# Ledger of designs, part 170: miniprotein binders against b1l550

Target 1, 279 residues: b1l550
Amino acid sequence: MRLPEELLERARDIHSEAPSHRIKLDRVGSFGLKVPVEFKGFLLLAEADVWVSLPEGRRGVDLSRQVEAIYELSNPPKDPFSLCREAAISLLEKLNYADSSGVSIRFDAPLQDGESLKYYGVEISSIASDEIINKIRVEILGMTACPCTAELIRAYKSSEIAATHTQRSLGILEVSTKAEHPDPDKLASIIERAMSSPLRTYTKRPDEGGLVIRSLSNARLAEDVVREMIHLFLEEFGHLPEDTHILAAVRSMESVHMHDIYAERSFSLDEIRKEISSH
Below, E stands for the ipSAE of ESMFold2; O stands for the ipSAE of OpenDDE; V2 stands for 0.75 times the mean of E and O plus 0.25 times the DockQ between their complexes.

## First folded at step 16 (miniprotein)

Design le4 (at its last look DockQ between E and O 0.86; V2 from the best seeds 0.70)
Fold by OpenDDE base, look of step 16:
Parts: C-alpha cells; structure tokens; sequence
Structure le4 (fold): chain B 279 residues (1-279), chain A 82 residues (1-82)
C-alpha cells in the first residue's frame, strides 16, 4: 500500500532537519543488501553494504537514495569491482552533502577443484573521499603441517619422513590501494602456495595420501606461511603503488591444542621494500 | 545542474582509468597510457565545471585524481622509453 502523494507533501523532511546535537557521523547506511554480480562467468548474489558520512548539520541520510545508487548500477549485473568503485562515486553524487562514501561487497568466490568447486571468501570495498581507495580481502583455507613436531619425531624414530600433526589454516590477504583491486584468484593462489598444501573438496584415497605426504614434506609454521605470503605477494604485485597497504595473516586451527595460532604483518609496499633491502 | 555534469565527467574519467587498468593487465602499456591521457582531459573538464558548481569536496577529489593520473602517465612513459 502506497501512501497518497498528498500526504507526503504535508510531511516535513525529517532527514534535512538540524539534529539535536551537531555531531558529524562517519558512516550511515544500509547493511546486508543483496546485489547480483557477475564473477568469472558466474552470476552470484552478493551481500553489500553502502554508507556515507553525515555532516553535523543534517539529522539523517536519505537511505533510499543509497539503495537506489547501487541497484541502478547492478542492472544488468556487472563485475563486483567496477560495481563497488562506481557505486562509491555515485553515492557522493546522489548525496551531495556527504564528505565520504563507502561500498563493501561480500561473496564466496568459486574456484575450480578438479571436477568440483571449492571456494574462497572475498570482500571488496571502495571508499571515496578526497581520494578513492580500493580494498580487497581474500580468505582461503589450506593445510599446514608442524615442523616442530616433525623434528621431535624424527629425532626419536630416525625416520626420513617424520609424522607430524596437520591442521586447517585460514590465510588472509587484505590489500588497500589507490589502484585497481588486485586479482582475487591470484591472491588466493598466493595463500595456497604459502601453506603446506591446499585443501580439496574431494580426494580419492591415493590423492589424499599424496596430499598428506606433500604437507609433511613442506612443513611450515604459521609464521613461515605469513612470510611466504608476503614474499609471493611482492613477486606478483610489486608493481602496485608504493603507498599500497597490505595485511598478511594466518589463523591456524591447531589440531593438538584447543586454541588457534595467529600470525600477521601489516605493511606498506614502500616499508617492506626498505626492510628487505636493508637485509 | 553543474554538479551533476561535473560528476558525469568524473565518472567517465574513472571508467577510462578502469579501462587503462584492464589494458595494463594485458600488457598493453601504450594503449593504457592513451586511456590515462583521455581520463586526464575528462578530469580537467570536470574540475572546471566543479569550480562553477562550488563543490569543494568534488574539487579536492578531482585535483587528487589529476595528480595521481599524471604520476601514472609519467611512470608509463618511462617504461615505454626504457
């Protein structure tokens, strides 16, 4: 049921009123929207957040215009990167009182795994203010084997291939840049290559055995994984602007402990290049 | 509406930048440089219109983008000459 237009003309615009307290807000928006996106030939329903800043002299944000901004750009469905960037700019156009805008789009990215699919988590963001900053976060599960336990067992049994405990580990790469969002498949690949082995959706017995053996032969600490992620990232994405910011992290879901092991490094490309060159 | 027009030119410029990124991923450095040059022209037009509109935020955003695009063009030119 739509309210009669005549009633709308009599209603005061609450959003444009002065607030009781003149305080600027950083983010006001709609969270948990569903938007269609096209990614690698798949049509996906992604979750989206849209927001703008609110000046101190305005009571509220025109939320309907925010929703309109992203849905206008979502039809027809397009790649989530362009959608994110363009929606952030469109928000500033539609809401001219805002100093900044932001868009975040989240989905599970399909990744081919033999005849099946595995997935990794993606969050794409763009923030528009004096500059446009593009952010991407990729999360993918892999396997790690502990080198410490392997060494202990080797010392005890004098075995060439020492048994060790293995666990699932979540690798995280987050990149913020003025340039384009880095390729999420490449980021996922970096994370997988930095671990002892990737995970597979399905394995036949011989393949499973091979996967475990590979892990044992490539035992890595969580710290090793993070360092390897950084190394591989620099090789693949060293061409990004020097002020590009990176978070590399691993959460290892330890199989012998009730707690997880976590390691991270936050850095800019300029910072890490200087660090490596000094060594 | 001058503000709407300024944003139109700005959005067009940013789409050209996105195309330049695509071209760079393919190794098409010369074509990418051309897209950046066109983007720069659009940004300069957007800036003049934004000044007429008196929108300080958009003016700042465009100015920062102009400087960034100029830097990118310079970097690509160095790659093409080297």
Amino acid sequence: as target 1 above (279 residues)
Amino acid sequence: DPLKEAFKYFMEAYRLIQEAWRLLRKGDVEEAAEEYEEALEKLEEALEIAKEAGNERLIRMIKHMIEWVKEMIEELEKKLKG
Scores: ipSAE 0.603, ipTM 0.879, lowest interface PAE 0.8, mean pLDDT 91
Fold by ESMFold2, look of step 16:
Structure le4 (fold): chain B 279 residues (1-279), chain A 82 residues (1-82)
Amino acid sequence: as target 1 above (279 residues)
Amino acid sequence: DPLKEAFKYFMEAYRLIQEAWRLLRKGDVEEAAEEYEEALEKLEEALEIAKEAGNERLIRMIKHMIEWVKEMIEELEKKLKG
């Protein structure tokens, strides 16, 4: 149903009024939007959030203009990174009373896995205010082998063949920078290389055995994985601006425990370089 | 409308910066530098219009981007010499 347009002369513009309590809001937006994106030749249906700040003197946000900002740029479907960054700028233009805007886009990214595909989680964001900050979070599962149990088994009766428990571990890298969003495949690779072994979509028995042997020869604590992720990240992305912020984390779903183990470290490039240089 | 015009020039500049990023991923350093130089021209024009519109936040945003782009141009010029 469409109402007559002449009613606009009679109706108050509720959103432009002053509120009863003059309090600014940091994020007012539309969350959970479905947005088509094109990533590595795949057409994906991503989930997006859009928001702006709201000054203390404005009662509401023009929500239709928020949705326009991203949907106008999403047809035809395009690269999610450009969409994210440009939508954040468009929000400030369309909602010119805002001091800041933000866009987040979430999707599962494909990776080649032999003749099949596997997937890892990606969330990108762009936040525009005095600067434009681009953030990316990557999550991918890998395999870890416990070095503590491996050492106990080695010590028991001078065992010639090492054994230990293995489990799935979720690795996380999150990067905030004023430069281009880092390549998610490179971040996923860093996480997988820090683990004891990658996970495969499927394997035949000889390949499965090889993965287990590889994990045993590369046993790592969750703490070791986080440290290795940081080391590898610095090798590949140390060129980013000094104020770039990183979070590296691992959640290990330990096969012999009723609970998960978690380790994390956050840092700026400037901070970690000073820390490493002091040793 | 000056504010709308300033945002148009800023968006054009940002799209040129994104194109420069794409060119750098392909190894096209000279072309990327050219895109950054065009972006700088658009940003300087956007800045003058933003000052006319009196939008202090947009002025700060453009100035930060100009500083960034100048650093990128200098970095790429260094690589081309070497």
Scores: ipSAE 0.685, ipTM 0.901, lowest interface PAE 1.4, mean pLDDT 89
ESMFold2 (binder alone), look of step 16: mean pLDDT 85; pTM 0.817

Design le5 (at its last look DockQ between E and O 0.94; V2 from the best seeds 0.80)
Fold by ESMFold2, look of step 16:
Structure le5 (fold): chain B 279 residues (1-279), chain A 82 residues (1-82)
Amino acid sequence: as target 1 above (279 residues)
Amino acid sequence: DPYKEAFKYFMEAYRLIQEAWRLLRKGDVEEAAEEYEEALEKLEEALEIAKEAGNERLIRMIKHMIEWVKELIEELEKKLKG
């Protein structure tokens, strides 16, 4: 199944040739690699993408070196953050023609939920060039209760019915910074606290009722959730460099509509602090 | 191979920076400052070697990291003196 190595002497090295069209490429890489990581005592199977820039004078990327850059660092399994950042640096070393490199690592992070676990989505990346930029995206589901419908029902029935529609809402925080990746649990906590209530792995009837009542007592529009996420983020992470970039977003799967509601705000720390202080 | 040697020192420095971040999470501010200072020493070694390699992008990368670490040290010094 293995071809004779002597063939390497007879074959052209296609990758090192100049291309027919001398055009620089921004990202050339290997996507969908499976890598083991250690996260908070759990051994997880993460998915990784690795890439480098390709200068106009080089036809192809040394794929083997790209894969080596991350797999050499992944044994034994270690925390995904240091793996991500160090692999990005290793890519630049191994692929010396590149101006930049990048690594993304995706996994489901465990979160304690009573005597059980629940999971939320994490994607981290590191891009190395003249500087190293670390990015993290956290996605976690929560519950929202609509305050508009709650007010209409209150007004209509003179508060005889305490009701509104509730739904799952997906909260998103994305942070890009030269500092270390923010702790994903803290980002997940910010998102959940901005919601009307968290989601649970399971509940019994009395606990389920309490969860719903909590959500009704903390009714929020998707817009309110995004604003609260930003407020809480600034309390926890306002110390990050001023050029740190954040995206805060919510996609609400509105139970009474055929469609989702989406709200989003992108900003740098410098921008948002100036905006808030101007009111 | 000056190019590979420069990256060796750069990676060592970056690992010290990551260790400083870990120490700061634990509240060990003085120890974190020591790690940043050691990282600067490694970055200076990396810069000397990168100049031998003549790689402009690598030189810029190391210089940017040096400036960033110096800012981090200055910020920690203000906290320690306050």
Scores: ipSAE 0.735, ipTM 0.916, lowest interface PAE 1.2, mean pLDDT 89
Fold by OpenDDE base, look of step 16:
Structure le5 (fold): chain B 279 residues (1-279), chain A 82 residues (1-82)
Amino acid sequence: as target 1 above (279 residues)
Amino acid sequence: DPYKEAFKYFMEAYRLIQEAWRLLRKGDVEEAAEEYEEALEKLEEALEIAKEAGNERLIRMIKHMIEWVKELIEELEKKLKG
């Protein structure tokens, strides 16, 4: 049931009123929207957040305009990267009182694994203010084998291939840049290559055994994984702007402990290049 | 509305920048440079219109983007000469 238009004309615009407390807000928006996106030939229903800043003199944000901004751009469905960037700009246009805007889009990215699919997590965001900053976070699971336990068992049994505990480890790459969002498949590949081995959705017995043996032969600490991720990232994405910021992290779900092991490094491309060149 | 018009030009420029990125991924450096040059022209137009609108935020955004695109063009020119 729609309210009669005549009644709407009599209603005060609550959003444009002065607030009781003149305080600027950094983010006001709609969280948990569902938007269709096209990614690698798949039509996906992604989760989206949209927000803008609110000046101290305005009581509320026109939330309907925020929702309109992203849905206008999502029909027909397009790639989530351009959607994110353009929606952030559109928000600033539609909400002229905002100093900044932001869009975040989250989905599971399909990754082919033989005849089956595996996946990695993606969060894409764009923030528009004086500049447009694009951010991508990729998370993918891999397998790590512990080199410390392997060394202990080697010393005890004098075996060439020492048994060790293995576990799932979550690798994380987060990149913030003025440039385009880095290719998420490449980021996922970097993470997998930094692990002892990738995970497989489907394995036959010989393949499973081989996967474990490969992991054992490539035993890595969580710290090793992070360093390898950084190394591989620099090889693939060293062309990005120097002020590009990176977070490389791993969370190892240790199989012999009740807790996880976590390691991370945050850096700009400029900083890490200086660090490496100094050695 | 000068404000809306300025944003139109700004968005067009940013789409051209996105196209340049696509071209660069394909190795089409010369075509990418052309897209950046066109984007720069659009941004310069957007700036003049934004000044008429008197929107300081948008003016800042456009100025920052202009400087960035100029840097990008310079970088590509170095690659093409080398």
Scores: ipSAE 0.769, ipTM 0.927, lowest interface PAE 0.6, mean pLDDT 92
ESMFold2 (binder alone), look of step 16: mean pLDDT 82; pTM 0.779

Design le6 (at its last look DockQ between E and O 0.93; V2 from the best seeds 0.00; counts 0 for: pae E 2.1 > 1.5)
Fold by OpenDDE base, look of step 16:
Structure le6 (fold): chain B 279 residues (1-279), chain A 82 residues (1-82)
Amino acid sequence: as target 1 above (279 residues)
Amino acid sequence: DPLREAFKYFMEAYRLIQEAWRLLRKGDVEEAAEEYEEALEKLEEALEIAKEAGNERLIRLIKKMIEWVKEMIEELEKKLKG
């Protein structure tokens, strides 16, 4: 049921009124929108958040215009990176009172695993203010084998390949840059290569055995994984602007403990280059 | 509407920047530099219109983008001469 237009003319614009308290808000928007995106030949339904800042002199945000901004750009479906960037700019245009805007798009990215698919988590964001900052967060599960237990068992049994406990570990790379969003597949690859082994959706018995043996032969602490992620990242993405910010992290769901092991490093490219060059 | 026009030029510039990124991923450095140069022209037009509109925020955004694009052009020119 639509309200009669005559009634709408009598209604005051609540959003444009002065607030009771003149306080600026950093983010006001719609969270949990569903938007279609095209990614690697897949049409995906992604979750999206859109927001803008609200000046101190305005009571509310025109939320309908926010929703309109992202849906206008999502039809026809396009890649989520350009959608995110362009939507952030469009929000500033449509909501001219806003000092800043932001868009976040989340989905599970398909990754080929033999004849099947595995996946990694992606969150793409763009924030427009005095600059446009592009952010991407990639999360993918892998497997780690503990080198400490391996060493203990090696000392006890004198075996070349020592048994050790293995666990699933979540690797995280978050990159914020003025440049384009880094390739999420490359980021996922870096995480997998930094771990003892990747996970597989399915394995045949010989493949499963090989996967485990590889893990045992490439035992790594959570700390080792993070350092390796950073190293591999610098090799692949060292061309990004120096003010690019990176978070590399691992959460290891340890199989011998009830708790997880977590390790992280936050850095800019300029900072980490200086650190490495000093050694 | 001057503000809308300024954003139009800004969006066009940013799409050109995105195209430059795509070209760089393919190794097309010369073509990427051309896209950045065109983006710079669009940004300069956007800046003049934004000044007329009196939108300080957009002016700041465009100015920073101009500075960044100029830096990118300089970097690419060095790569092409080297």
Scores: ipSAE 0.749, ipTM 0.925, lowest interface PAE 0.6, mean pLDDT 92
Fold by ESMFold2, look of step 16:
Structure le6 (fold): chain B 279 residues (1-279), chain A 82 residues (1-82)
Amino acid sequence: as target 1 above (279 residues)
Amino acid sequence: DPLREAFKYFMEAYRLIQEAWRLLRKGDVEEAAEEYEEALEKLEEALEIAKEAGNERLIRLIKKMIEWVKEMIEELEKKLKG
């Protein structure tokens, strides 16, 4: 539906009025926008959210300026990280009454899996205020063997049981930093590696017990997966600013247990280094 | 519009910072330091214009970016001296 210019101008006027209740709002914006991006040679249709803070004395946000900020920068399509960061700054210019702005961009990232591709979830954000904070969240599914499964395999010595009781787990890494967004492929790799164990072999003669031993060497508690994710993250990204904040988590999906298993740890780089150094 | 002009210099500086990030990923430390130095120059120009415009938010943002860029230059200079 097309509105007359007079009606549109009246609508914009009400946005600048004072509200009935003078209360600041933290995030007011347009959510679920479709934006083209170019990621690692792929043209993807990403989902974006754009927002600004709204001061206590302003009734509404000029939503058309918000949409303009990101769409101007999205043609031609470019890498989502630059788009995200630059759009957040552009929002602050276009809606100069706000004391902060933000952009989130979500897409499924392709990842090489042998000769095929698989996908993992990526959400990046940039928040501009008195400084610029870049955030990335990566979610990737993995396959794990839990201690319960390992015991069933040991008791029944069956590869069929192993196949039916392997669990899917969702690994999560979320990073907030004033530096560049971490490479999502490296974050995904950290998560997958934390769920995988090197194959260990024993000098014993191979038999059906060999399947049990291999399964046991791959078994990991959710708590230990999170700890391994943290260890691997520090190896790869320990150079980031000390106030960088990380959340590492794993959620067991489609578990044979009565309930899902969940473990998480959030920390700053400064905090975790002090914790590790005390040992 | 002085506010728009200040943001243009700020955007130019931020793009130079992003280029410095790309150069650091390639291991080009000296070139990255040069990009940070150019970004600092653009930020100082943006700060002057923002002060004339009287935009306190942009002034604070630019000042924090200047401080951070100076820290990055110092860190990279240490690497180059080693």
Scores: ipSAE 0.569, ipTM 0.865, lowest interface PAE 2.1, mean pLDDT 82
ESMFold2 (binder alone), look of step 16: mean pLDDT 84; pTM 0.816

Design le7 (at its last look DockQ between E and O 0.96; V2 from the best seeds 0.00; counts 0 for: pae E 1.9 > 1.5)
Fold by ESMFold2, look of step 16:
Structure le7 (fold): chain B 279 residues (1-279), chain A 82 residues (1-82)
Amino acid sequence: as target 1 above (279 residues)
Amino acid sequence: DPLKEAFKYFMEAYRLIQEAWRLLRKGDVEEAAEEYEEALEKLEEALEIAKEAGNERLIRMIKKLIEWVKELIEELEKKLKG
């Protein structure tokens, strides 16, 4: 059932009125939209948020135009990064009273893990105002252990100790830049390489005739995981603009314990380079 | 509608910049430089139309992107000479 055109036009007129309280709003939009995307050959159903700023003199936002901005660009499905960036620009065109616009797109990215398929979290955003800022956050679950735990496993030669003393850890890389969104698989790879693989128990290797002990070199403190993530990030993405901002973090979750260990560092590329070069 | 036209040229330029980013990931530096140069042409067109429309925010967006693209072109030209 369609409403009469006069009533629909009157509803739009209400949105253009001045509000009783003239207060600017930073984000007004539609959240939780379902949008198809194509990511590395996979057709995924992503979740998107779209918003604009609302000036103090305007009562409401034209929500239908917001939704149009992303749906028009999502058919046919395309890569989520281009969709994100272009939709943010389209919002400023369609809602020209706004000072800024934003789009976020979230999906679980598939990653081949030996014989299995695993997933990691990706959230990308593009914010358009006087500049266009692209942000990506990658979260991937891995395993960590402290160096002293690795020694206990070696000394006791016990799979029971290994099973009860390995920790699940969530690694986080978040990047804000005016350049392209970094490839999420490369960010995920950085996180995985910074973390220990599951601790290797003592085992005789057929090729060597003896035990190769790598457990101590693979065991890392949460603090050292974050430091390694930063090192690896700079190797891969040091070419990004100097004002690019990064957050690197790890949260280690012990399955037999209720509290978590957390380490974090945020920095801009110019800041971290000065810090490293001063040593 | 001059504002709509200015955004159209701006969007076209930004798509060219996206393509240049893709080309750089593949190591195609010369092709990326060509895409940036074409993007700059589209941005200059967008700027003239935005000035006629009098949209100050779009003018600032375009000017900042022009400045950045020019820096990128200079950086890539150094690589091509090397």
Scores: ipSAE 0.579, ipTM 0.862, lowest interface PAE 1.9, mean pLDDT 82
Fold by OpenDDE base, look of step 16:
Structure le7 (fold): chain B 279 residues (1-279), chain A 82 residues (1-82)
Amino acid sequence: as target 1 above (279 residues)
Amino acid sequence: DPLKEAFKYFMEAYRLIQEAWRLLRKGDVEEAAEEYEEALEKLEEALEIAKEAGNERLIRMIKKLIEWVKELIEELEKKLKG
């Protein structure tokens, strides 16, 4: 039921009123929107957050305009990267009192795994202020084998292939740049290659055995995985602006312990290049 | 509305930048440089309109983006001459 337009004319614009306390807010918006996106030939329903800053002299944000901004751009469905960037700019246009805007889009990205599909988690963000900063976070599961236990068993049994415990590990790459969002498939590939082995949606017995053997032959600490991720990232994405910021992290769901092992490094491209060149 | 018009040119420029990125991923460096040049022209137009509108935030955004696009063009020109 729509309220009669006549009643709307009599209503105060609550959002434009002065607040009781003159305090600027950093983010005000709608979280958990569902927007269609096209990704690698798939039509996906993604979760989206949209927000703007609120000046100290304004009571509230025109939330309807925020929702309108992203949905206008999402029909017809487009790639989530362009949608994110353009929606951030559109928010500043529609809400001219805001000095900053942001959009975040989250979905599971399909990845081909033989005749089946696996997936990785993606969060794409863009923040518009004096500059437009594009952020992408990729999360994908892999497998790690412990080199420490392998060495202990090798010392005990003198075996060529030492038994060790294996576990699922979550690899994370987060990149913030003024350039385009890095290719999420490439980021996922970097994470998988940095681990002892990838995970598979389905395995036949021979394939399963081979996967485990590969892991045992490529045993890595969580720390090793993070360092390898950084190394591989620099090889693939070294062309990004020097002020590009990266978070590389691994959470290992240890099979021997009740707790997880976590390792991370945060850095800019300029910083890490200087660090590597100094050795 | 001058502000709306300024944002129109700004959005067009940014779409051209996005296209340049796509072209660079394909190895089309010359075509990417052309898109950046066109984007720069759009940004310069957006800047003049934004000044008329008196929107300081948009003016700052455009100026920073102009500086960055100029740097990108210079880098690409060096790659094409080398």
Scores: ipSAE 0.655, ipTM 0.898, lowest interface PAE 0.7, mean pLDDT 91
ESMFold2 (binder alone), look of step 16: mean pLDDT 82; pTM 0.782

Design le8 (at its last look DockQ between E and O 0.01; V2 from the best seeds 0.00; counts 0 for: pae E 10.0 > 1.5, placed apart)
Fold by OpenDDE base, look of step 16:
Structure le8 (fold): chain B 279 residues (1-279), chain A 82 residues (1-82)
Amino acid sequence: as target 1 above (279 residues)
Amino acid sequence: DPYKEAFAYFMEAYRLIQEAWRLLRKGDVEEAAEEYEEALEKLEEALEIAKEAGNERLIRMIKMMIEWVKEMIEELEKKLKG
């Protein structure tokens, strides 16, 4: 039921009123929107958050304009990177009282796994103000084998391939840059290559055996995985601006413990290059 | 509205920059450089109009983008000469 337009003319614009307390807000917006995106030939329904800052002299944000901004750009569906950046900038146009805006888009990215598909998690963000910052977070599961247990068993039983426990591990790369969003498939590949082995959607017995053997032959601590991710990242993305910020992390869902093991490093490209050059 | 006009030029420039990024990923360095040059022209127009509008935020954002695009053009020129 649409309210008669006549009633709307009599209504106060509550959002434009002075607030009771003159305090600036950093983020005000709509969270959990669903927007269609095109990614690698797939049409996906992504979850989106949109927000702007609110000046101290304004009571509220025009939320309808925020929603309109992203949906106008979502039809026809486009790649989520362009959508994110364009929407962030468009929000500043539509809501000219805001000094900053932001958009976040989340979805599961399809990845080929033989004749089937696996997936990794992606969150793409853009923040617009006096600067435009693009952020991408990639999460993908892999497998790790413990080198410590392997060494213990090797010491006990002289075997070339020592048995050890294996577990699923979640690898995370988060990149914030003034440049374009890094390629999420490349980021996912870096994470998988940094682990003992990738996961498979399905395996035949010989393939499963091979996967496990590879894992055992490439046993890595969570700490090793993080360091390897950083190393591989620098090789692939070392051309990004020096002020690019990276978070590399691993959460290992340990099979012999009730708790998870977590390791991370946060750094800028400038910082990590100086660190490596000093050795 | 000078603000809207300036912002429109800014958005057009930004789209050109996005296209330049796409081209760079494909290895099309020359075409990317052309897109950046066009973007720079749009940004310069946007800046003049934004100054008339007196919008300090937009002016700052445009100036930042101009500097970035100029840096990119310089980097690409070095790649093309090398």
Scores: ipSAE 0.025, ipTM 0.466, lowest interface PAE 3.8, mean pLDDT 87
Fold by ESMFold2, look of step 16:
Structure le8 (fold): chain B 279 residues (1-279), chain A 82 residues (1-82)
Amino acid sequence: as target 1 above (279 residues)
Amino acid sequence: DPYKEAFAYFMEAYRLIQEAWRLLRKGDVEEAAEEYEEALEKLEEALEIAKEAGNERLIRMIKMMIEWVKEMIEELEKKLKG
């Protein structure tokens, strides 16, 4: 229409103006975008966030260009790790005023569970600046059996058959590295092996007995689970760059309490090796 | 292959959604709504074929996209009424 075109010609370019307050912003972008990805033969619907830094002298970000960057790369669907990295690079190329960009992609990853599938949470990020930092966070539920209750009941009854409460526990591993993203299935495996037992989507009664017995055999405090996650992580991923940063955490949803128990440890590979070797 | 056919309709819908976003960036709300409506039609085709193929995962993904597109259409209809 004639009117809209004339307005565009006369209107100021608000985004390129200086702001009233010259303050740099670390993350300005579009969050909660829906993108399809292809992960290990599965077509998944992922949620993505895209952002760039905004220098103190620029009032606004070209949000449409950000959205276009990731949507163009997501058709056809591709590996989410490649999509994440390529989109972060594309953002810096398209938005020359930014000194950094970032892309996060979240999806539920399928994991074989007997004859069925279960899912665990994955969030990957690539942050581009003078270098690219790759981050991955994996969250998976497992079962834990309380060793304190088991020991008290065993001591009271003087029996070899322990009784204790079991609960759902959420295990978390988060890795930031200059190397490629670690395989999320390997991270999920580490978390599950650190637990008393895996959590199953569907279990027949005979199989339930086996899971409970396994849980009792591997009764663990939340603190124990975190320590075991770290141990297993170092065995599998100790080869990553020394400045790789890891967060290991557990949130236990205890059935006998109105609140959760939480334990965590963050460290670099360099830091934790020195700590362990000092003992 | 029913899976490939359902996937083709799903990707057609996604392409139409991408066009709708481009139109919204330009301020063409009425045209964007038309693209979302066409995308919904393609998603309904994809869903029907996915059900015939029995692909439970694809069915859930298509249903999520249908729900999202319907919400977008409602949002745009509110803007057109203004």
Scores: ipSAE 0.005, ipTM 0.426, lowest interface PAE 10.0, mean pLDDT 81
ESMFold2 (binder alone), look of step 16: mean pLDDT 84; pTM 0.815

